# VHH binders against Protein SPO16 homolog (SPO16): the designs that were tried, part 13

Target 1, 180 residues: Protein SPO16 homolog (SPO16), of Homo sapiens (Human) (q5vvc0)
Amino acid sequence: MAESGKEKIKWTTTIIISSSLKSYEVATALENRSHKVRYSDSVENGSIIFSLSGVAFLLMDTKECLLSTEEIFLAKIEKFINIHQNSFLVLSAALHGPEEWKLMFRIQQRFLGCNLRILPVHNTVNAINLMCTIAKTTSKPYIDSICYRMITAKAYIIEQSPVWKTLQKIKLNSDSVNPN
Key: E = the ipSAE of ESMFold2; O = the ipSAE of OpenDDE; V2 = 0.75 times the mean of E and O plus 0.25 times the DockQ between their complexes.

## First folded at step 6 (VHH; framework vhh_8k46_1)

Design k3 (from g9 with Y103L; at its last look DockQ between E and O 0.46; V2 from the best seeds 0.00; counts 0 for: pae E 2.7 > 2)
Fold by ESMFold2, look of step 6:
Structure k3 (fold): chain B 180 residues (1-180), chain A 125 residues (1-125)
Amino acid sequence: as target 1 above (180 residues)
Amino acid sequence: AVQLQASGGGFVQPGGSLRLSCAASGFTFSSYAMGWFRQAPGKEREFVSAISGSGGSTYYADSVKGRFTISRDNSKNTVYLQMNSLRAEDTATYYCAKDIYPLSYTFYESDYDYWGQGTQVTVSS
């Protein structure tokens, strides 16, 4: 497509962002790209959801993951992928060295066979560019305003489970062995 | 039928305080974010503050941070705006509005509806 023409067509979309990210650079940057940003208390902390594209991103800092217990962040990821069909894990680190690579490998092994993709990033700009590119390439070219309201309302119903109740269920399963 | 009734406006000296109330009916109040907006004569309506359906999350325009506090009482279907340290620049008609969508909130005026007539706040010596 020609770049030197009328610059009237710009891809914009609706993004649901966890309230936990409200003060973060990622929320401001998404609004600066003219996307319609909404916040929710009902989604997992660190979530960024592109409702019209049908993709969801979970942002996690690898340093925080390496400093915390493995069972805690794995339970968070498991809950996320059970809620969202097209799930991406965005792992942020200034440098993805041997420890960060090992973390990514452990997560991939744990969720082998699940519909989870892992995206290593090293800053907020790279994370936003990657998320927006994925969401743009998977977006439906046809946007029905009535269909959008139905999808948004249904997604809210599925995600209505209180985050703290969901976390407690994951903590109980994580703290208690359930033979498979 | 969704109805919103804002009240509590009036005349106040600079540095004074007012508390606005907005009584709501006709919808499941706790499922929807509520917002306050204001419009001074000859100016566009602007966002002031929003509160999530549960009351757990709040958002403020930079011009009112630290001076205004939004709250809600879901048992009384009422949202409040406590306005402290009022300035002449705060003079406007204040509107409460309901977010169109459940279980989320925003500062975009286009996602809010059911504005009613508003309540006048006048800050003058």
Scores: ipSAE 0.304, ipTM 0.682, lowest interface PAE 2.7, mean pLDDT 80
Fold by OpenDDE, look of step 6:
Order: structure tokens, then C-alpha cells, then sequence
Structure k3 (fold): chain B 180 residues (1-180), chain A 125 residues (1-125)
């Protein structure tokens, strides 16, 4: 019985990229994965937006941030997260040393409680992989599948909980007391 | 109704120059990217160049980079394609097109919904 190789339907989407990233390998990498890329002058520089997934990424270079004033790159991040509800900061660095970590912590501290998640990356390929993974998992029907799995897992955990088992034992003991 | 009228095609010798124009009407011109495509005899239509609605950004096919320049005048609702250093391989019918989606631009033919009448460009010695 030849296992009919279910051709894994390749997930493809349309991605909006800031025109500022036109010279970067980001678009090419996304296209190589069969995604459609559109450019925009109306989005924040460094923006990569998966509209169908409802997620937006801001690509920033750590070295550039370190060479800039804190006010400038923080203002950029703030503007970005105010526009996009599901925001990720993709912070690129070849190496994550003490200075890079300090920067990350500073950014995280500044936006504590905000809807900002920082993704440290080492190169474009890593960035693209992470972005696509996040976007895919947040898109339909994948999000539905994940939600279903979470619900199922939760139910399982509850059923296996010591509290539930104890309650079951108590019910069993109460049923034994009613001789009628 | 959306209308696109292309003009400026003609016969030129190799190394010559032409300027194509496309006048647009029936939509908010500055909100949409405009593109140029070309189709040679027996070949598929291919992307040539695109310009954002604002005119701040441009995109070119590799085959025309450094030789062609796309521009637009939003006050005149017109997009232009300056073609320099023309080659025999540039011989084609050129089409201007409107991008489907506002505030963005791309090179995908499928993302263009209105097309002008083609203008013939012939590069021959």
C-alpha cells in the first residue's frame, strides 16, 4: 500500500516590506519560500508585516542602535508598537555579547508591559525562519489547530490532576455510604 | 471608469532613447503604484518597472537597471518610463498598469488590475 505522500500544502502568504529593506536579502529569502512580497513607503523603516497572520516585525541592527541615540531607536520602536497590536522586534547581531544583551534588556525594560516581544537573531536566514514560523503558527488554520491542542491538553491535565483524582475518590466514597 | 493611455513608442536604433508616457484617470492616482510591463512577440509579458504612489520608491527588472528610469507626476496623473541605451532585446509592446492595492507596490503581474493600451517599441538597426 503506497503511502500516498500527502503533499504538505506549502503555506504561502503575502508580506508587506518597508521600502527601506529593498536592498536587503529579506525579500529574496521570502520569495524563495514562495511568498509574495510587496513593498511600502507608508510603513516604518525596517517593517515586515504578515497581514493575514496579524503579526508585524521590526528589523533593527544592534550595531546601528548602539551607534544611535537611545531616544531615536526607542521612539521608532514605540511608534511601531503603537501601530501594530502583535509586534516583534527582530534584533540582528552577529554576536550577542554583553553590550548586545544590555541593549536588549534596556529595550525590554522600557517596553515592559507592552505588546512587544524581542527576537534576537544572528543573520537574515535566522530572522526569516523565525518570522515565518511565528506568522504561520498565528495564521488560519494553524492557529485553530494549536488552540484545539491546547484545549485538549488542558483537559487532559485537569483529568490527571491530583485534585480531580481526589474529588473522584470522595465521590466514590459518598456513593458507598448510601446503602439505599 | 479607470483609464490608462500609453504613448511614446516608436522606432529607434540601438543605443537610442525613448520616453513613454501613461496618462491615468478614474482613480486616486497618488494612492496607487504604477507599473510598466512589456511583451515581446512569442514571449510572456514581463515586468519592467514600478513606482510607488508617492513616487518615493522605484523598482526595476534586472534587465533594465541602469538604463530605464520610471517617474511620475501626480499633478498630471501621469507615469513615465525613460528608456536609454536601448537594445534589440528591448523590442516589445509596452504596457502601463495600475496596482490593485494602495500604498504598496510590487512586480507581480497578478497584482495589477487595469492595463493601458500597449505602445510598440522597436529597436532595430
Amino acid sequence: as target 1 above (180 residues)
Amino acid sequence: AVQLQASGGGFVQPGGSLRLSCAASGFTFSSYAMGWFRQAPGKEREFVSAISGSGGSTYYADSVKGRFTISRDNSKNTVYLQMNSLRAEDTATYYCAKDIYPLSYTFYESDYDYWGQGTQVTVSS
Scores: ipSAE 0.817, ipTM 0.935, lowest interface PAE 0.5, mean pLDDT 91
ESMFold2 (binder alone), look of step 6: mean pLDDT 78; pTM 0.776

Design k4 (from g9 with Y103R; at its last look DockQ between E and O 0.47; V2 from the best seeds 0.62)
Fold by OpenDDE, look of step 7:
Structure k4 (fold): chain B 180 residues (1-180), chain A 125 residues (1-125)
Amino acid sequence: as target 1 above (180 residues)
Amino acid sequence: AVQLQASGGGFVQPGGSLRLSCAASGFTFSSYAMGWFRQAPGKEREFVSAISGSGGSTYYADSVKGRFTISRDNSKNTVYLQMNSLRAEDTATYYCAKDIYPRSYTFYESDYDYWGQGTQVTVSS
């Protein structure tokens, strides 16, 4: 029985990268993937946008943030999240020590309740993998699949619930008592 | 109608210089990136350079980096390609092209919708 090699439909998308990142390793790495890469002068510096998925990433270096005034990098983040509804802050650090965590917590506190999620990363490969994974999972065909799986799982859990089984038994007993 | 008219091609010796020009009309020139492509005999068309609508950003193929300079004058609706230190391998028909999408630029040929007439560049001793 020849295992019909399910040609894994390779997920491809268009990525918009800020021109400010053109010389960075992350841009080169994305160019070498199967996705279409476009650059833009009109997007926030440090931003990577997966337009088809509706997700945007702001790349910031933790060291740079620590060396800058808090007002500067917070203002940049604020501007970014006001433009993009699904926003991720990609914080790069070689090591995540107490200072890096403190920074992350401060940012999270400042933007509590906003559509900002922080992604700590330790290298370019990690960053790219996370961004692509998020973008892929939020793309229409995949999100539908995930939603379907979730609904199915939920339904299964409910059906297997002892409470549900008990309720069904009760209902069956009540229907049997009223033959008129 | 969108029109692109390229000029400036010719014969040059190795190490020489040429400046290509492409005059554009029929669209909001400053809103779109412009690109240069080239095609040598028997080879596929290849990306040479692109410039953003504002002119603030440029992109170059590795083969021409450091030798070629793309620029634009939005007041004249013209894009230029300054070619220095020309080599025999630069011999090709050069094409200017308009990017399909505004406010962004790329190196993919498929993302360009209008093409000018080619101008021949021949580098020969």
Scores: ipSAE 0.859, ipTM 0.955, lowest interface PAE 0.4, mean pLDDT 91
Fold by ESMFold2, look of step 7:
Structure k4 (fold): chain B 180 residues (1-180), chain A 125 residues (1-125)
Amino acid sequence: as target 1 above (180 residues)
Amino acid sequence: AVQLQASGGGFVQPGGSLRLSCAASGFTFSSYAMGWFRQAPGKEREFVSAISGSGGSTYYADSVKGRFTISRDNSKNTVYLQMNSLRAEDTATYYCAKDIYPRSYTFYESDYDYWGQGTQVTVSS
């Protein structure tokens, strides 16, 4: 029999979850993984964003969509697509029958030519596994994480620099001076 | 020049209450979540509570849920921790901290970049 003592490197990432999902099964399950989880009041309700992978997921209940005004849920999807370049719509239903597929095709038709992928799921475990798999396969290497930190550090340094403060001073004075 | 100054600690009997305050300066206060952490003698520092920049969302460690309430006043650049039904186990130095990232919040200590000096809370009979 083989003995185990080897250490393995596991993929980890940072996940931004809408505050609207706090205490929900999906959020609790993501907290319990080895990933870092952050919550935000500033993202669309129902959003889960994998920052380092550059993908964003909008969670919607299919039955609620079928009972709702079409304009309302389409406007929500449109807003989400305009913010996120790699957008996924996670449509949850216990069963995906003809009516659910009709809804999917209607959404696909409305957003023809837009960057939107629709993911039908049956439950929370299905949704989490699919989102994490997509995020893992699209994730960027360590180099992209360094680039992000360098960009934010440069912006902070520039903002604190004496040169930047001097330029802001001159710009303010120039904006208030009238020529003859 | 970020500054965080925690105050309001003291000695209290079990079952009593205290209110901690943390005055903040040197950053856009309303853009950043604030957190409270505590460290008991002989223990590692642990998360207590966090509040979003707007004050609309809060997060609590299980050990303090229902007894502690975090709040903020963005006009005074101050975050508060109301501690009720205090127990001996709550004895610790309490620290306020600023989240590194704007417009989000978390419970991970490593994501807080500026820390107050702390204020001592002692609960004994």
Scores: ipSAE 0.475, ipTM 0.798, lowest interface PAE 1.8, mean pLDDT 82
ESMFold2, look of step 6: ipSAE 0.463; ipTM 0.790
ESMFold2 (binder alone), look of step 6: mean pLDDT 78; pTM 0.781
OpenDDE, look of step 6: ipSAE 0.833; ipTM 0.942
ESMFold2 (binder alone), look of step 7: mean pLDDT 79; pTM 0.784

Design k5 (from j1 with F107W; at its last look DockQ between E and O 0.47; V2 from the best seeds 0.62)
Fold by OpenDDE, look of step 6:
Structure k5 (fold): chain B 180 residues (1-180), chain A 125 residues (1-125)
Amino acid sequence: as target 1 above (180 residues)
Amino acid sequence: AVQLQASGGGFVQPGGSLRLSCAASGFTFSSYAMGWFRQAPGKEREFVSAISGSGGSTYYADSVKGRFTISRDNSKNTVYLQMNSLRAEDTATYYCAKDIYPWSYTWYESDYDYWGQGTQVTVSS
């Protein structure tokens, strides 16, 4: 019985990248994964947008942030999250030392309760992997599958709950006592 | 209706220069990226250069980098391709094309929907 190798349909999408990232290896890395890349002058510098997935990433270098005023990079982040409902800040640093962590905490504190998630990354490859993973999992039909699995898992957990089983036993015993 | 009219092709010697022009009509010109493609005899069409709607960003194939310059005049609805240091390998029919999607640009041929008439560029000694 020849195991019909289900050719895993490779997930591909179109990605919009800020023109500011043109010199970066981001586009090449994405194309190597069979994605289509488009550039835009109208998006925030550092933006990577997976339109079909509804997720947007802002790529920032930690060193650049540290060299700038806090007002400048925070304003940039704020502008970005106001435009994109599902926003991720990709903070790139070769090493995450105390200063980098402090920066992350400051940003997280400033945008606490907002639709911003911070992704610390060490290099471009790591960034691309994370972005693609997030975008894939949030895209159809994957999101539907995940939701289904979550619902199923929840139902299973409830059914297997000792509390639920106990309640069922109690109800079954109470119905047996009223023969009359 | 969208119309693209390319001109400026001709015969040049190696090392020579040409300037191609493409006049556009029938759409909001400044909203769309414009691209140049070329097709040599017996070869597939290949990307040459693209310019964003605003003209603020440009993209070039590696084969023409440093030699070709794409520009546009949105007041004239025209895109240009300045070709310098022409080589025999640059011999092809050149096509101007409109990007399908506004406010972005790319090098994929499939993302261009309207094409002008080709203009022949022949580089020969």
Scores: ipSAE 0.779, ipTM 0.917, lowest interface PAE 0.5, mean pLDDT 90
Fold by ESMFold2, look of step 6:
Structure k5 (fold): chain B 180 residues (1-180), chain A 125 residues (1-125)
Amino acid sequence: as target 1 above (180 residues)
Amino acid sequence: AVQLQASGGGFVQPGGSLRLSCAASGFTFSSYAMGWFRQAPGKEREFVSAISGSGGSTYYADSVKGRFTISRDNSKNTVYLQMNSLRAEDTATYYCAKDIYPWSYTWYESDYDYWGQGTQVTVSS
């Protein structure tokens, strides 16, 4: 008789990826894992969300940030953290030198007291390993599929509702503990 | 109640073209991704293509990429599949399906909860 595998627990999860990342190396690599992947047009460009772990990652290229208007990328980050309880900013650069560290510090100061963590990465492999490790350490061994369905439906309704956006800001500003 | 009606199938020679339509009712059509799947006799149903609720994003199985085009008209609650350069291996019953979740899309069959009756496409000399 074959063993049922009752004592073996495999970590699997659900990943919601912004449509803006379709065909990018990071998205292709995540599709090739044994996790369930969904794409969305309704989440912020550059988002990767591990909905069952309650963590969300915003991918930004440091070179693009340094060349763009500060108002634009700060507004993008602000919108992201107001939607997601546990937010991470993944800053990619081949080399994190003085200008990249100044950018990181500026962002940290702007969002001091908020639920944002900044992850500097050098390449796609670093980014995937960090995101998956963080998501795994915050996940449950047994996945509740009801939570997945509720999170995806709720996220869009809240993102597009002025009333819910205000309520979300109030909830996040009242949180004195990192919810993880 | 959700209703999906697929049509536009037929008999066509290799290299030919065909356009499928799927009329939808009973839900907020523009909020949900739609998918096309196909099943040949004796085989499992397989993913063909998906389109986001707004129509802004599309996704294709490798076997049809470049030959098939999914589109939608949200004013008519209809999703389409334009099939060009048809091959014998495209012979199947084609099904349209509604994604269970709003504001997202996928290729996983288990995430589609309502299905049309299907329309037959036969590609033969």
Scores: ipSAE 0.559, ipTM 0.816, lowest interface PAE 1.2, mean pLDDT 82
ESMFold2 (binder alone), look of step 6: mean pLDDT 79; pTM 0.791

## First folded at step 7 (VHH; framework vhh_8k46_1)

Design m1 (from k4 with F107W; at its last look DockQ between E and O 0.68; V2 from the best seeds 0.66)
Fold by OpenDDE, look of step 7:
Structure m1 (fold): chain B 180 residues (1-180), chain A 125 residues (1-125)
Amino acid sequence: as target 1 above (180 residues)
Amino acid sequence: AVQLQASGGGFVQPGGSLRLSCAASGFTFSSYAMGWFRQAPGKEREFVSAISGSGGSTYYADSVKGRFTISRDNSKNTVYLQMNSLRAEDTATYYCAKDIYPRSYTWYESDYDYWGQGTQVTVSS
């Protein structure tokens, strides 16, 4: 019986990349994938936007942040998150030592309660994989599938709960007692 | 109606230069990227170069990088392609095209609409 190889429909999307990233490895790597890549002068420097998924990524280097004034990179992040509702900060560092963690925590504290999520990455491949994974999972129909699975799982857990079973037993007993 | 009029094609010897022009009308010119494509006889149309709406960013095919320069004058609604160090393999009909989407640019032919009339470039000794 020839396992009809379900041709896994390869997920493809459109990616908008800041022109500032055109010479960077991340841009080249994305160009070599099956996705449609467009560049823009009108988006924040260092940004990558998955328009169909509605997610935006700001790429920053930890070393560069540490060498700059805190006000500069925080202002950049603030501007970015004010434009994009689903924002991710991709923070690149070869090693995540105490200083890198401290920076990350500072940024997290500054934007606590905002729609910013920080993604620490150690290389370009890691960054691309994370961005694409997030974009894919937030795109239709995948998001619907995930939501459905979550709802189903939740329902299953509830139904299998000893508490739920007990409540059902109680209800059945109460219905049996009131014959009228 | 959107109109694109390309000009500047001709005959040139190897190593020579040509400058193509494309005059645009019927849309907000500065809001859209413009691109040049070429098609040689018996070959598929290929991307040559693109320039962002503002003119601040350019993109080139590897085959023309370092030899061709795309520019634009938004006050004249015109895009240019300066072609230097021309080679026999550059012989083709060149087409100017408007990007479909504002404020971005790309090399995908499918993302361009309203193609101008082609201008013939022949590089022959």
Scores: ipSAE 0.840, ipTM 0.948, lowest interface PAE 0.4, mean pLDDT 91
Fold by ESMFold2, look of step 7:
Structure m1 (fold): chain B 180 residues (1-180), chain A 125 residues (1-125)
Amino acid sequence: as target 1 above (180 residues)
Amino acid sequence: AVQLQASGGGFVQPGGSLRLSCAASGFTFSSYAMGWFRQAPGKEREFVSAISGSGGSTYYADSVKGRFTISRDNSKNTVYLQMNSLRAEDTATYYCAKDIYPRSYTWYESDYDYWGQGTQVTVSS
């Protein structure tokens, strides 16, 4: 019917998605939004890039990372951050237990001081909303830069959780007790 | 001078097959995705298929998936559309088009900057 009432103008942008994600739930959901979607063979597998916002997201499944060689997934992350100035690692797991938190800690420790932010997510909806919010915020220089700092601070709230602090203690204790 | 020359249209019975070709010149062919679009009389032009510059990735509209195959030969600067199991609803003028941007592809016709002349495909008994 005829539109009535007040509706905020919906933000639209162009999203470049790695061809490796075609037909995955995250890509299908992004196609169904009002944004323009482009696929690319030339970007790292698992990449979602908001080119107009200057931010890039690398999607990784925590379970697959835990089963993989550390050298391999760390090299992939390193390559990604060397290409993209504002890099985010979207690390998915249904539940974040001790092993998932150890993985996040290891990655964070390895890339300390780099332009990498780690975003733990539980599902596709959470990942999409977070990525789109970050990208929208960075596309508006003055207001969005303040909001960007707030959003990235919220994304790292888990660093202050009791579970996160416990994992850090376990890691340090394990290092100090080093049996032969 | 970008030039796109589409050919291979014709009349075919339902269930039949046709192969469209689009010869390209005036740009670095292998750097750009190519697309096929179609327009039936009285309808808006709609996306059919796209292929990446290298040919490594393809994308199809739901209405043609499993029946149509896009391919390219970068040594001949030519993109193809193999159309199998044709139906009356496939009757349209088919256009090939060049993507504006290198190293990516999409289905949005607004992102295609050069268009060939159409070739007519008619499917009827």
Scores: ipSAE 0.456, ipTM 0.790, lowest interface PAE 1.9, mean pLDDT 82
ESMFold2 (binder alone), look of step 7: mean pLDDT 78; pTM 0.781

Design m2 (from k4 with S104T; at its last look DockQ between E and O 0.47; V2 from the best seeds 0.61)
Fold by ESMFold2, look of step 7:
Structure m2 (fold): chain B 180 residues (1-180), chain A 125 residues (1-125)
Amino acid sequence: as target 1 above (180 residues)
Amino acid sequence: AVQLQASGGGFVQPGGSLRLSCAASGFTFSSYAMGWFRQAPGKEREFVSAISGSGGSTYYADSVKGRFTISRDNSKNTVYLQMNSLRAEDTATYYCAKDIYPRTYTFYESDYDYWGQGTQVTVSS
């Protein structure tokens, strides 16, 4: 078979996005990149996960955090970092006001020594650029090929086929001699 | 074995409505997202809609947003597509499909591993 035209593809990855972000600007922009995007109901609201890079991002809006109680947003962050070993909090800080700085400091204090990094962002474009840069710099080289996955799955299924295993048993048994 | 049986297609005039059904068997239905795709003669198959395994989340192609509604009944192992305000461009064979992966969903055709036989929808006056 001829060489595939895939030699021009340098890097792709899979991004798992919480269903809570479906239709948001950040999700649409990630869909427009060359990576595969999948959505999930089973991840924390506001999550964006680069599973092949081993990094996870929790998106939170500073205004929403200031309107809620501290216990609620800290508990959400705590749950997130307990699930994801390389966790980032993407915190929307559209205005550099004292309440936003105090919130950021409180989060930093609460999670000091935890595997959490805080990324203050001012808009969706900056958030996407930061997340993709971090995921790219921490990624392992990955070649995403649907054909490769299907070929390996097919080969595994054939070797585990009950018919094939039965035929191998018959061949082996035909070569044996029963003692006595 | 995984089986998907789509039904409910037919002939309808522009502006009309149809409801498609897809009965599923051979897998844990509620764990997997389901999708609807369509293919007009001479065209590539295109994504229409997807619904998460729980039914809590849906995804629509821009061309059908606001006109089509995907739903599922996990007690009946069935996914539905309610198609309203039908147009001539909606004429196609409609296929239901099962997502490869549990607990996530997508619009990429390559991530669906089992396909129904399809049901014909024809929108003409």
Scores: ipSAE 0.450, ipTM 0.767, lowest interface PAE 1.8, mean pLDDT 80
Fold by OpenDDE, look of step 7:
Structure m2 (fold): chain B 180 residues (1-180), chain A 125 residues (1-125)
Amino acid sequence: as target 1 above (180 residues)
Amino acid sequence: AVQLQASGGGFVQPGGSLRLSCAASGFTFSSYAMGWFRQAPGKEREFVSAISGSGGSTYYADSVKGRFTISRDNSKNTVYLQMNSLRAEDTATYYCAKDIYPRTYTFYESDYDYWGQGTQVTVSS
């Protein structure tokens, strides 16, 4: 029985990268993947946008943030969030020590309640993998598949619940008592 | 109607220079990136260079990096390709092209929708 090799449909998308990142490793790495890469002068510096998925990433270096005034990098983040509804801050650091965590907490606190999620990353490969994973999972048809799985799982859990079984038993007993 | 008219091709010796021009009409020129492509005999068309709508950013193929310079004058609706240190391998028909999407630029041939007439560049001793 020849295992019909399900040709894993390779997910491909269009990525818009800020021109400011053109010389960075992240841009080169994305170009070498099967995705279409476009550059733009009109997007925020350090941004990577998965237009089909509706997700945007702002890449920032922790060291650079620590060397700058808090007002500068927070203003940049704020501007980015105001433009993009689904925003991720990709915060790069070789090591996440106390100072890096403190910075992350400060940013999180400042943008509490906003559509900002922070992604700590250690290297370019990690960053790309996370961005692509997020973009893929938020794209059609994958999001639909995930939603379906979640709904199915929930339904299964409910059906297997002792409470639900008890309720069913009670209902069956009540229907048996009122034959009229 | 979108029109692209390329000019400036010719014969040059190795190490020489040429400047290609492409005049554009029929669209908002500054809103779209422009690109140069080339096709040598018996080879596939290849990307040479692109410039953003504003002219603030450029992209070059590795084979021409450091030798070629793309520029544009939005007041004249013209894109240029300055070619220096020309080599025999640069011999090709060069094409100017308009990017499909505004405010972005790329190196994919499939993302260009209008093409000018080719101009022949021949580098020979």
Scores: ipSAE 0.857, ipTM 0.954, lowest interface PAE 0.4, mean pLDDT 91
ESMFold2 (binder alone), look of step 7: mean pLDDT 79; pTM 0.791

